# Ledger of designs, part 19: VHH binders against UPF0301 protein Anae109_0457

Target 1, 199 residues: UPF0301 protein Anae109_0457, of Anaeromyxobacter sp. (a7h7h6)
Amino acid sequence: MPSPAPSGLAPGFLVAAPALGDPNFAGSLVLMAEHHGEGALGFVVNRPGPVTVAEVLASVDEDLRRAAEANGRAGAPVLVGGPVQPERLWILFRPGGIGADAEGAVPVGNGLSLGGSRELLEALVRAPRGDPFLLLLGYAGWAPMQVEREVAAGAWVPLELEGSDLVFDVPLEQRWETAVRRLGLEPGGFLVGGGGASA
Short names: E, the ipSAE of ESMFold2; O, the ipSAE of ESMFold2 at other seeds; V2, 0.75 times the mean of E and O plus 0.25 times the DockQ between their complexes.

## First folded at step 8 (VHH; framework vhh_vobarilizumab_d1)

Design Y1 (from U2 with P99L; at its last look DockQ between E and O 0.41; V2 from the best seeds 0.00; counts 0 for: unsure alone 59.7 < 65)
Fold by ESMFold2 at other seeds, look of step 8:
Structure Y1 (fold): chain B 199 residues (1-199), chain A 126 residues (1-126)
Amino acid sequence: as target 1 above (199 residues)
Amino acid sequence: EVQLVESGGGLVQPGGSLRLSCAASGRTFSSYAMAWYRQAPGKGRELVAGISSGGKTSYADSVKGRFTISRDNAKNTLYLQMNSLRPEDTAVYYCAAELKYGSLFYSPSGTIYDYWGQGTLVTVSS
């Protein structure tokens, strides 16, 4: 079987098409962090969960929660990143230098970095002018060739990662439709023009 | 949720051998990739060896050919066989779940946790 295309799907986004019925991914925007011959790794970046950043930080150290509150960073929800390992905590951040020194932090590309260590979490929160970050629980995984088949079947539409604004700056509820517009589509047209036949 | 307990550390002369064990409790050990890390005085932790849930192994260049990682899923135990030990191998050795990007978790009960052991000291000296 031929090797994956040189550009691959990571770094990048997958935009859930209307035909995608899986409740874990319906209406989702997925950031793709890895895509290679052994499969793919991604994160849903528009699904808020019931846990707040403040709650996670307080479980580490009450002083950490207070530092985040002082910077206005404690009230955001922790996102549901996907169904795999739903207790695993991930940190997605825009590095300003401090994250590059933390153990386990890895560039994804185009101003995004990913980690999941206690050291990284504490460094980001305690920095006086720290980098923007968000927390996620769980991830999305694909077996070899699985994501390629799903794209070919029309379940996902790939979108290039041309910046980090969809992850940090666009409000959660607007991320999916913003991604659809960046594909050159109107969200209303995309929804009505999906894979289904007329009723 | 999960506890990892290292054992088998001690004082050994250069050129000697030592076998470390890591006993896992709680959740099943067999579903996780596992690793040994070490931390020498005044340094950060470094990866020594890893083993996937399916048994694929990897090693740091500094230990390749001298150390062997293995696992016994029936006993929930990870091993590190260390041969031809050198003074620079002196460190606290930690067992951990080897998860790319880190191994931090937040439980449904509201508790943050890691899959790291307490460490076992290996000292290589005359």
Scores: ipSAE 0.458, ipTM 0.776, lowest interface PAE 0.9, mean pLDDT 83
Fold by ESMFold2, look of step 8:
Order: structure tokens, then sequence, then C-alpha cells
Structure Y1 (fold): chain B 199 residues (1-199), chain A 126 residues (1-126)
């Protein structure tokens, strides 16, 4: 019943504060997959890119594209996960029919697993259950102590990962706003750039 | 991020020797396990030798006792010393860094690929 507190910022989210001006991260919701003494690894989960899941799957095998279309899983955009290694393909999924550690995937907590192999991609698409997944290109990386300093400076507001719904169930355009509300904040007040402070 | 460039391939007589090099660029080369793979014409890639970040080595049975993998972390370089070469060792040899979670990539041209070097051809024939 009582669970131990999460260690560090992963698993969890970072919610970009309005003062964060970096164009790679402005307005972003970042899923934190790793946070340890050597740094941190995260993914922007609310920034769509120009590539579709269908295009990626067709480049592997046209039969994969067709299988995903049959289950309604091919039309989503591939997300821009961050500025580092922008050609590196990542797979976030909610395990169910395929196991959380299948094909080299690693559980990252609370119904969320991360991988990046061809075998995982094929297994997820061909599995009869149709587990939800996202494809992302690139990632966000932090050097040792960097993310801690950025949080302390107010660039990010941490949000605990209670489940995977922000990643799979909340529409892309609503993810940042939903995260702000879960922090107990009003998005209009948090966003002070739209017309000045309210009174 | 890691970029890998193989060199040292060529034509060699049976019983001869070659030393392959793999120059790695990017951060933290020393933290990765590294491996050599080979691919003969019309065959899939097979593992030849591996070396952990701490230097522990492993070998395919077909090359054990003849090949030696090593690394120089100061130079970010992986090596494969190949002795007593046989015609069946003829292949393109690739080095790889073992990236956590996998190494799948999608290019701007719309191509799926794994991260490895371009390979270096070793031909063993009389």
Amino acid sequence: as target 1 above (199 residues)
Amino acid sequence: EVQLVESGGGLVQPGGSLRLSCAASGRTFSSYAMAWYRQAPGKGRELVAGISSGGKTSYADSVKGRFTISRDNAKNTLYLQMNSLRPEDTAVYYCAAELKYGSLFYSPSGTIYDYWGQGTLVTVSS
C-alpha cells in the first residue's frame, strides 16, 4: 500500500515554466525517464513533428504500416522528443499484451516502458492487443546536476508521475495545461504572456 | 551521441593477419560496451567479439583463440586483431556501440537504420 517516494526527478514530469525561453523547450511537458548522478534523460511529449507513425512503419515494412492502420495506430505524428540525436527513434508504450521488458524495453514506472529497437517496434505493432505507443525522434539530456539547477532556477516545475495518462490519454494540445492544473496552478495565471497580470 | 568509423580492412592470404580499428567520436566512449560484427555476402550480421566498458571480453566460437578485441579509452578507439585468417572470415566488419534501449534511427530521407559504421571489407583469399 504505502509506496516509497520516487528517487530524484525520474520517473516524473518537468513542466516548462513561462520564463523558459529556450525554443527547444518553451511550452513543453517533459517525461523524465532517468535521473541519476551522471545526469538525466527525458522526452518532450507534447510537440508533434512532421513525420507520421505510418511513414516510419512503412520504411521498416509495408506490412507493419498496414497492421497499424488496421488497429488505428498509424495516423499519429512522431513527436519531437528533444534536440539531442534528432534522428534517434524512441518508443514509449503502455505494456499489456507485450511485456514491460519485452525486446530490450525497460520499465520506467507506473505503466510506462521505453525502448528503441526494431524488434520492439515490430512486436508492438503485430501484437493482437494493440498496446498504446508513441514514437519520438530525439531526446532531452542533462549533464550532472544540470536539471537540479534548472529546477532551482524556476525553469521547470516537477510533477509526479501517477500514471501514464498524460502520455497516452490526454490530447497533445492539452498536456501542458493538464499538467499545470495537476500542480494546483491555474494555467491562465501561470501564463503571464497573454496580456499582462490579472487582478 | 556516437559516430563510428572502421578502418584496416583489405586483402590478405589465408593464415595472415589484419588489425581493424574503429574510431569513435562523441562523449563517454568509455561507458559503452563495444562489439565487432561481420556480414558475409548474402548472410545476416553475426557477432564476432564484444568488450565491456570494464574490459571483459567475449568471442564467437568460430574466432576464439584467433581474434582479440581491445579498447583504448584515451583514444576512443576499438580494435580487432585478427590472426590465422581463413577464407570463411571474409566479410564486411562493423563496429557498434551498445546503446541503452536500442539504436534505431530514422533519417530525413525516410530510412530506418541502426547506428554502426559503414564497415570495412576483409577478404581472405589466395
Scores: ipSAE 0.472, ipTM 0.793, lowest interface PAE 0.8, mean pLDDT 84
ESMFold2 (binder alone), look of step 8: mean pLDDT 77; pTM 0.772

Design Y2 (from U2 with P99F; at its last look DockQ between E and O 0.79; V2 from the best seeds 0.00; counts 0 for: unsure alone 59.6 < 65)
Fold by ESMFold2, look of step 8:
Structure Y2 (fold): chain B 199 residues (1-199), chain A 126 residues (1-126)
Amino acid sequence: as target 1 above (199 residues)
Amino acid sequence: EVQLVESGGGLVQPGGSLRLSCAASGRTFSSYAMAWYRQAPGKGRELVAGISSGGKTSYADSVKGRFTISRDNAKNTLYLQMNSLRPEDTAVYYCAAEFKYGSLFYSPSGTIYDYWGQGTLVTVSS
């Protein structure tokens, strides 16, 4: 058999295996936005931080905060997307209208888009139908071949991006467990080993 | 918290040269992709040139062969060397960071910001 590392991990998820001890990634579900010969870019999508969406919007314009509150979109935490550039604000959204054409928005796949502009943020908050969105601070970065080695070593289990529900519809606390079930594994069995097993 | 400050704009004759600088204050930009944009009177803002954190450059077709983007990471300074200037190059020139996805940031002190400079005016008369 050939000796390849997996490639083409974006778009997709990486599910942290129990043996992964890095505090930035233990228990995490990572959305992979880019993967190429120069490295990879991803976002932890299940780690809440201390900043709220309301706080970010109020910093822009108090009317934005009030608009988001009226539509029930201001109470969520901003997620900790990873350790790189921890002040960099990212917007992950499910385009369904006005936000899809915003400058700086880049499709990830299967109804997910990524951006980081003030114009996009304002467009999403003010849209009448309210495209779902998440805010994240920071990102996860991998050097060339790094993510491939980590997968081969069993630190991550790849999961295909089959839709955006895992990011927008599943509660934060259930995302990792739901991803494990979609791999065909029982979370209890996956965790019961505790000693580095993925079974 | 962080400012980008452009300088080097001014009045120049057609066929002349000018060098723009963009100094970053307060933080290093060695890990950021950087770009120059311009906005002519009555027009939208357009990308002129970009440079990745690793030094890979790109240019708008209208300036290719005449303009050169560069950076000095030791001084946290971005440059645009503009040669063979034309009246059509008249615009306010802006420096920006992380232009691919946008450049929005939220500080630990609770303020939202972006990395755009105030602009420097280049006028090519005649």
Scores: ipSAE 0.427, ipTM 0.761, lowest interface PAE 1.1, mean pLDDT 82
Fold by ESMFold2 at other seeds, look of step 8:
Structure Y2 (fold): chain B 199 residues (1-199), chain A 126 residues (1-126)
Amino acid sequence: as target 1 above (199 residues)
Amino acid sequence: EVQLVESGGGLVQPGGSLRLSCAASGRTFSSYAMAWYRQAPGKGRELVAGISSGGKTSYADSVKGRFTISRDNAKNTLYLQMNSLRPEDTAVYYCAAEFKYGSLFYSPSGTIYDYWGQGTLVTVSS
């Protein structure tokens, strides 16, 4: 029998089931930042886009790009965070030197903080201790009850957020597979069964 | 590319009124929460009033009962009606899109931008 969709999917991950065919989310690992009665907010954290961190930083300030290059942080791709507001820039970081509660940042939980301000971006790049960060364009949004229905239908498998390693330490191309294995499933083609849910 | 342009500022006497306007161009205005901020000489910007995409309003305590924020989504325009003006209301007033987490954008053309206007000066003096 299908179980009711869980409350409180944020903070946490949604792991796309292999049968999920939506090109925006196929093979994706989604970090859930908000989940409440009015809907949910998440970010695809394993889909690289064509824009580099260097390009974004140069658009802000060429000196900022050079600072990031000196620390080896400019060559990474900006991630495609989802289809909603594809020009909106988000910053996901592992706080350390600037702290989880730095101006313009909101803790997500368990070693992750989220922001989207120019001030935060500059602080992260110029900080002496060089906190790791990702840049993302766009986000995933769910209407009320939508994400719960999709989980109940087997499109997503929830995974608990027990640290930030899937976002910062696991290489992009390995994140989905690593998440599947943490669920006790095989990446080669698991099915998420439910009563009347699609495969 | 999105641009916010404030207008309607000027010199008024204490107790007077002004109506500020903020014209938005570019992306759909109706999907954003919007706000007015102000910056007095030598101070940082402070939130004055906000309005959600659904029309729910909020106000700083210092202006509550005197200022009214409103929006016309068909005209992509945000308004601030300011009544009973006081000398401490003297500031440059900015409109902005209100986003949780911040409002930084990167366009397909390779330009970084945000949703702050250039400001309109309000001076309240006898």
Scores: ipSAE 0.445, ipTM 0.779, lowest interface PAE 0.9, mean pLDDT 83
ESMFold2 (binder alone), look of step 8: mean pLDDT 76; pTM 0.771

Design Y3 (from U2 with A97V; at its last look DockQ between E and O 0.63; V2 from the best seeds 0.00; counts 0 for: unsure alone 56.0 < 65)
Fold by ESMFold2, look of step 8:
Formats: structure tokens, sequence, C-alpha cells
Structure Y3 (fold): chain B 199 residues (1-199), chain A 126 residues (1-126)
């Protein structure tokens, strides 16, 4: 039995196991933002979508897109955060130069925050040397006791959130495998047992 | 895109009641947590009441016991029943998708938008 979590799965990651066949989550790494008696909320952080950060910013203001290009932030894909509310835009970021209390932003843990206001988006993009941020569309939601049952059934393997590197530094296509290795597991053996996506 | 339209505001005397409605259009209402906000003259917008997609409710301390939020997912409608109204309840009331973590959306057509209604004025005056 692995070491138990103190009180829940958030903050933390869920690593999709091969037994998880749901096409929304196969091969996914999920950042858990909330977990309590009423359910859970998380974001897939390794699934790029067809929309770019530049496209989102241009829809706000072309000058905002150009500011993001100047700061090196325009070319990344917007991530598919999950199947729930697929048009809802979320901002995951490290609040260093913006101040910890940006309106509407909520701490997740280990220096990560979530937000989704236009004002926050503009502030992050215009910061001269701002900390990294990700844009996500949609989220993953769990009913009461649902995520606990899925973990007990072997669909997800919890991983401690110990820093921001899986979210910001590890390339998207390597995040799941990196998370599996941090659990002390061999990704090749893990995938073969479940019949999921190829490594 | 989703459009929210509030109605049911008006002038009432202290101690009176009003029922606000918020009609949602353009997409499935049932998947969103919803909220009522209000903005008094010269003040910021403040949360009044929220309701989850599953029907769990919450209230600001200032309105608890007097206001009731509810939803009818079949009609895509959010309600706020306001009883025992006080002069300090005077405000423009807005419905919104609950903005926990933010309220920004990006449509498949490439449009960024917020989920806020136009507001409905409630005036509580003798």
Amino acid sequence: as target 1 above (199 residues)
Amino acid sequence: EVQLVESGGGLVQPGGSLRLSCAASGRTFSSYAMAWYRQAPGKGRELVAGISSGGKTSYADSVKGRFTISRDNAKNTLYLQMNSLRPEDTAVYYCAVEPKYGSLFYSPSGTIYDYWGQGTLVTVSS
C-alpha cells in the first residue's frame, strides 16, 4: 500500500492507468484543483487542442496577441482541460509578478493558481518577464465519491504535486510518461497491461 | 454563445417580495453552476447566491434566510426568490455562470465572451 494522502487528492495529479478506456481521459495527466465531499474538479494538462494562445488573444485584442508574441507566449496550444463546459476558458499560472491576490484567482498549491478573467489574462500577457501560464478549455468533474471509486478500481494513480515542472517545464507529450516514472513504475509495462495509447 | 436575460425587478416597499428570473439561451444550461450577483449604486458587484449544476445552494450572510435561489433545467431558467426586502437590497441584480476561478469563455467561432446578463433593477423604498 502506498503512503496515504493527508486528506484528499487535491492538490495533486491523477495519472491515467491503462484500464481507463474513456476517450476523454485515456493517456491523460490530470491536475486536481478541488477534492471534497461534494466531488472533485481537475484539468487534463497534457492534451493539446486545435486552438492556439495567439488565436484566443487575437479575439480579445490584436495588441494583446502582439504583446504575447513579444513575451514569447503566443505560439502554445490551448489545452483540452476536460469534457465539461468545453468553451469555458481557464488560466493556470504562477502568480509571481502579478501579485497573489489577482481578482478571481484561487491558489491550487505549490505556487500554482487558477483564474479565468479577462483582466487576469491581460495582466499575465503584458507582464515583461511574467511567470508562465497555460490556457485550458473545459474541465474534468467528479460526483461525490466518484473519483475515490475510480482510484480504488485502478483507473487513476495519484501523484503528489511537488512543484510546477509537470505543468510548465515538461513537454506535453512527455508529461504522462514522466508522471508514471515518478510513481516508480515502468511506462512500457504499464501501457501493455491496459491496452491504452502507445508510449 | 450563451445569452442571459434577467427579469422580475421593480419597485417594492420594505418587507415586500420579488421573484427574479434569468432565462438562458444558446447552450445546455444544466451543466453550469449559476449565481446571482448585485451591484448597488457606487459599489462593486457582489455575490448574492449560487447554485451548483446538481442543485446545491449557497448564500451571502446578508441574504441568508430571506432569499432562495433555484433552477429549472428543463426551462433553462434560474430564479431568485427575494423575501423580507430591505432598503440595502436595492441594486441591479445580475445572473451569471458562477465565476469561481473565472467566467471567461471561448466559442468554436473564435469569440471570447463573459457570461453576464444585462441586469434587472430592484428598488426597495418607502
Scores: ipSAE 0.356, ipTM 0.718, lowest interface PAE 1.5, mean pLDDT 82
Fold by ESMFold2 at other seeds, look of step 8:
Structure Y3 (fold): chain B 199 residues (1-199), chain A 126 residues (1-126)
Amino acid sequence: as target 1 above (199 residues)
Amino acid sequence: EVQLVESGGGLVQPGGSLRLSCAASGRTFSSYAMAWYRQAPGKGRELVAGISSGGKTSYADSVKGRFTISRDNAKNTLYLQMNSLRPEDTAVYYCAVEPKYGSLFYSPSGTIYDYWGQGTLVTVSS
């Protein structure tokens, strides 16, 4: 008989199924950054929080906030990445050049990189190319075998990470629905709320 | 807000030893990987040693065989035993959460902070 599939869920997405009732994850699209024998780590990429990028940058340096405003990069919400370590700030970005030399940044796959240092944040804001980035607070974590059991139980539907457009190009409120369509499903029949509505 | 407090630094002759301690307050650090960093005069911070939540250790090549990182999860304390000290080990030593991706935080009060200690100075000279 065939062995269990050895491929991990990272890099990739988990699309919250209708049966998932946990208020932290209902209607969510999760980017999976790590999946290994000790567990998994991911980020909800479609849940805006009350904090703006401008507010975070002003806390670092008011001049940094002004630089981001001048480049149109300060108005976005900081996302709620998950319930674990809700004060931990994460930076998800599509590097154009600065990411190759940024301390503390690591590739996730398919043109996405992840970091969480002050130096990276400043570099992204000041970079002439204007590499796209998101800020997130907190993350989603899974114990060993936990995410595998949740997928097997139908709480999550895995979606391949084919590119970074779901994270940077698709509006927040449309990301879950777009992911459902990429699975070949009708969004209206799969919608559970929390991720927003179309039309 | 979580705090880390380093102690045990001081002036030591070459070849000497020191033991640094890092006391954590707040949440259980037993679930985090922890590290020691150092910053020499005029240099950036560099990783010295790391220890996983399960006790697996790693070291910079420059200190391997001379330094030992350890943790006491019951006391929320991280240690660095430093033997055979050299003048190039002179630095401010910081404990931190192991920053695979970085250690930046944004508090509910609207403050950016790192999960780092204030540091303890180690000076190795005759």
Scores: ipSAE 0.346, ipTM 0.718, lowest interface PAE 1.5, mean pLDDT 82
ESMFold2 (binder alone), look of step 8: mean pLDDT 75; pTM 0.758

Design Y4 (from U2 with A33D; at its last look DockQ between E and O 0.64; V2 from the best seeds 0.00; counts 0 for: unsure alone 59.8 < 65)
Fold by ESMFold2 at other seeds, look of step 8:
Structure Y4 (fold): chain B 199 residues (1-199), chain A 126 residues (1-126)
Amino acid sequence: as target 1 above (199 residues)
Amino acid sequence: EVQLVESGGGLVQPGGSLRLSCAASGRTFSSYDMAWYRQAPGKGRELVAGISSGGKTSYADSVKGRFTISRDNAKNTLYLQMNSLRPEDTAVYYCAAEPKYGSLFYSPSGTIYDYWGQGTLVTVSS
């Protein structure tokens, strides 16, 4: 069965503007997975939390922790994906050895996939290729028309998803600044109003 | 630390009605999207009906106009009213939280869990 047609800001990023004062989102880079008439769904991808990937995997079983350690994937923090449903576990990954047939994997775009099932987590960790992944707790949600109004008000600047390197290769603390530079702005200029006329 | 328990299944003749209930334990039931799924013998699990945290409903084409999903956040309970039942509605019915991407959770106490019920059998036969 075809999935609902995506529209608007997903797939893509939202880059928090300096005027955004909400402590859940100040300085954040948000990956947008859905945007449609009922609202939007996204994930903060630059905010580490106190839980490690190793801790989550060990809670499933120790063999999963060991498998992830063998590929250097157990030491990373679980990210704080947003304030909604802070116990809900999400998996963001670059499929390869898993393939399109993995149960519960939903394409986001440009080689990114999203899921949140136990079966997907186990399959990803045990896959021979050791594809990169992130774990996140919670998500960001927007009511109908909310994200559109926030963008129009200058709280967020949309950035096109042109690849997955911003999520997997750029260090967490550099992701927001890197996103600003990809918009064609300097972080200092962005802080003082986002550049000149028509950039 | 969260559990879903379905009830209300049973045997009913074609054209009959049943009301399924799903009791949820745990915090923040009101913030979850909820759904009913079913699995008939020899078939995969299919989405029957969903209800968002805000109360917006959706239905599979095969059940539209016959089934009604609802929720009572004060009682932490999800319902499925099934009317005009047909033999092809025979299945084990499951409730689930957050159905689209899966129902995996990690608690502050360090426990991983799935937010699915054990199922309740509905049999429609003459």
Scores: ipSAE 0.509, ipTM 0.781, lowest interface PAE 0.9, mean pLDDT 83
Fold by ESMFold2, look of step 8:
Structure Y4 (fold): chain B 199 residues (1-199), chain A 126 residues (1-126)
Amino acid sequence: as target 1 above (199 residues)
Amino acid sequence: EVQLVESGGGLVQPGGSLRLSCAASGRTFSSYDMAWYRQAPGKGRELVAGISSGGKTSYADSVKGRFTISRDNAKNTLYLQMNSLRPEDTAVYYCAAEPKYGSLFYSPSGTIYDYWGQGTLVTVSS
């Protein structure tokens, strides 16, 4: 019997099923930050882009780049978060030194916070603890009922947000397969034995 | 890339009215949530009113019933109608895009920018 379409997909992940052919989302792991009656907001967290964190920080201030380098946080690529507003810069971070309720931060849940202001970026980078963060350009958006239909059609498999390790501790290239295994699926079997909610 | 230009500020008596405008250029205006903020001397910027891309509005309690936010997507223009003005409304008013999470952007040319206007001064004084 088919499962009903889920509700309350945020906070959480969507794992792209193999049948998902959209070039913006094929093979992707999406962090869901918002899901409500007006739609949904998410970020692809496993797709690196050509810009580095160092390049972004240097465009603000060379001292900011140097501060991030001191904690090994400047060398990562900026991620391609999705096709909507591809110049929009987002900050996703694991709060520790500045806390989940820092100025300009919006808690996502379970050790993740989100923001997009210059003030937050500077505070996060200059914080003494050196909290891990990533930068993303663009986001994924869904119209009302769109993400629910896509899940019901088998394009995405929801995964609970249990902690922030999948975003920060798992290498980019391994995130999708790690997410599949956390669903209780074999990555090889998932690619062969099913690609949708009916599997 | 993108610019927001506020206008319509000025000196007005208590009880008076002003209409602020914010003209947007560059990227499509209709896809952004928009807001007005204000900053009084010695204070931080505070949210005054917001309007979603779909037209849903919100207001700070201090301005409810006196201020009206609106948008004209065909003209790429955001408005704030300010009625029954009080001395405590004196501030520089800023137009901003995407206010919930902030409005930081990184251009293909390698420039970081925010989607904020330069501000327009409103002074309410006799």
Scores: ipSAE 0.492, ipTM 0.785, lowest interface PAE 0.9, mean pLDDT 83
ESMFold2 (binder alone), look of step 8: mean pLDDT 76; pTM 0.770

Design Y5 (from U2 with S58D; at its last look DockQ between E and O 0.40; V2 from the best seeds 0.00; counts 0 for: unsure alone 63.3 < 65)
Fold by ESMFold2 at other seeds, look of step 8:
Structure Y5 (fold): chain B 199 residues (1-199), chain A 126 residues (1-126)
Amino acid sequence: as target 1 above (199 residues)
Amino acid sequence: EVQLVESGGGLVQPGGSLRLSCAASGRTFSSYAMAWYRQAPGKGRELVAGISSGGKTDYADSVKGRFTISRDNAKNTLYLQMNSLRPEDTAVYYCAAEPKYGSLFYSPSGTIYDYWGQGTLVTVSS
């Protein structure tokens, strides 16, 4: 039997439909962290930016960059999380003992936590077998009722957050297609015959 | 480079009033949610009051009805009017931009920074 429909869009994903032409969101997979009467907060999780994790960490402390290199995390790109506050640094991570106790960490759900503090960043990096994490710059924001109207108009297709694998385990370039398949759609058919979406 | 500078702290008697200001000296903060936090001796930082970019306010239960947060976007200034002050309001008060998840930023020039002020001390005692 199917799971009950969610009463809100967070936690969850929004999968960009073909008619969504906004350059900030075309072809995107968005993790929804908040959805309430004042609006919504989300992050594009499949768009690499020009900045690397190593560059961010070096700006904090060269020893921090070296610690990340020891754990194989220094070469990954920082993601473009969305157009709002493009200098704001966000940390998504799979919570564990060490990283979960850091200041400012907030659970999103189903194996994901979100933060944006220096203390959290340092704790995650300095714990060599600590929680996997990724960095994002900027976020996506929606005004009251805006995301609901966009979903109703077919610009986004909601997907339940059933685990953290789309964020951590699926390669960036495969995340949108994987999400489309989890909706029961073929990506080719979705791209060509989507229709109805507006932005 | 953006700085937040608090002012207006000091010593007041119980029942007194004080107004704190937080000036943003770099970029406009009109698009940011802003907040006041406080840290009493031996305790962690706690949220006092928040104000969204659209002006919606929220308050900790301990200060509701006594404190008022406001913003003047033309002056890039955040305010906290504190009335009916009590000894338990004694703390260092900080302003912050977008503090819910932390306030860490990475500039195009390659500089990491945060949007926390340096704090202003409020002491409420006889």
Scores: ipSAE 0.476, ipTM 0.764, lowest interface PAE 1.0, mean pLDDT 83
Fold by ESMFold2, look of step 8:
Formats: sequence, C-alpha cells, structure tokens
Structure Y5 (fold): chain B 199 residues (1-199), chain A 126 residues (1-126)
Amino acid sequence: as target 1 above (199 residues)
Amino acid sequence: EVQLVESGGGLVQPGGSLRLSCAASGRTFSSYAMAWYRQAPGKGRELVAGISSGGKTDYADSVKGRFTISRDNAKNTLYLQMNSLRPEDTAVYYCAAEPKYGSLFYSPSGTIYDYWGQGTLVTVSS
C-alpha cells in the first residue's frame, strides 16, 4: 500500500547545495512559508541588501523611524528575500505582544509569523514589547512541482524548522553553515561531496 | 512605483451588467496575482474574485457564475465583468495586487506604497 504523501516543505528551510549555481540562491538558506499543489513561497534569510530598516521606516513616517531608533530596532539591513517582485516588502516577526495573526499576518509556526501590510509594520514598531522583526524585499517562488524536482535533483536539502533562532538570533553570515550542521553534516564535507548522507 | 485606478462603476438596475477596469501604471503586472475586493456600506472589505499570474481564477461563492475576472497583461489592465447584478452587490469595488499578507512595496527610489486602488462605486437599485 502506498504511504501517504510526504510532509510538505513548509514550514521549514531549504539549504542550498554547493552544486546550485543560480546566483539568486547560491549559498542561501531559504525559509519556506508555503508549499502546496500550486507551488511554493520562500524567503532567503541570509542575504543582506543595501536598504536599511531605518530607510524603509522613514519612507512611511519619520516619527516611525524615530520610534524604532529609540528602541534599537532601525539599524538592521533589509534582507534580499529573493528575485521575485523585488519591490515587495515582507515582514517576518517573532510575535509576543501583538499576536501571531495581528494586522493580517499569518502564523508560519514555531514562533514565526509573516505579513506585509503597513498596519502590521506600524504596529510592530510602536508596540511597547518590541517584538523582533525582519524586513525583506522580494521572495522566492516555485511553480507546481518545481521545488520537489529541485530537491530530488539535489539542489536543495530540506531542514526542519525547530524554532526561530536561525531567522532572528544566528548572525546572517553563519546561518547557512549552522543549517548544514543541523542536518548532521560538516560544511566542508557538504561543499566537496556530491551527496552521500541523508538529510 | 505603481498605481492602480479603478473605473466603470455606476448606478444600475437589478439584473443589469457592468464591466469594471483596473489600470496599472509604471510596471508590468504580469507577474502579480490580482484581485477584486468590495466593501458594502457598514461592512468590512471582502474578496470577490482573484486571478493568478498564470490566469487561474477563483471566486467568492456569492458571485460564481455571474462575475468573471480577467486580465490583459499587454495593457496592464484587470477586469471584472459583472452580470445579473443584485442589490447585495452594491459596494465600493477595489483592485489589489498580491493582497495576501498585505500589499506593501518599497520602490528603488525610496518610496513606500500600497498596491490598492481608491475604488469605484457600484450601486444596484431600482
């Protein structure tokens, strides 16, 4: 009897394998927010861009930028989340005070929520508790069956989402390496091998 | 940056038809999912119809078979053909790009914007 369909890739991570040559994704760690029969949605979480959170907030309202600076939440870079819709602003946050589904946000699971509204951005910045958040521009999108084929071909190694620390606490430059270690692999061995271990 | 402008609203009798248009300026919207929403007096905004970048459509049950969403990517225009109109269809109709999760954008010029139109009023009354 056939087994049930395997678990989807969301929520979870995709770890770029060394053979992945696409400049948009080489060396990337991708957070998967959706995976369904019509495709998948993910975000590169280890690629800083040239825009700062302060610049985005000032574009909304200078008082919003000042509020974020007063609470130490304005100095981070906006991440390059992927090549699709590179002007689309996404908000990834660790909810606490405002709730996981506040202002149209969608819980991803394991302490992560995803949104993209002005109302959410203002709520996060003005909230007294100072819930951590990241801003991203653009996203990674996959057509139906595309991400499954790329995983089967060895371009990505799936990693379970076991909390939000890879997104918020691990420094950007260490995220890919940390993810490889959580797969039970050494980054050096992963870089030179053509496979040879279970994910 | 991109602007969305709805048009084609007006007063119609029950059973009548209207075609709404939503013109997008500045950038191709061929890669965006698009949708029509409506807000009746005293009510919240609700989804009417959506269309993916690949052309797959979805509809609220209340409008299936009466409304048709379509897009012309060469003209950067979204349409809603509304047939067999009923008094409960009275609302301000909005178009939006990528409305799931919110439609916040940050342009290369440093301008933040929401990808929603200002709406066009449809009134269905005798």
Scores: ipSAE 0.519, ipTM 0.791, lowest interface PAE 0.8, mean pLDDT 84
ESMFold2 (binder alone), look of step 8: mean pLDDT 79; pTM 0.817
ESMFold2, look of step 9: ipSAE 0.354; ipTM 0.747
ESMFold2 (binder alone), look of step 9: mean pLDDT 79; pTM 0.815
ESMFold2 at other seeds, look of step 9: ipSAE 0.448; ipTM 0.779

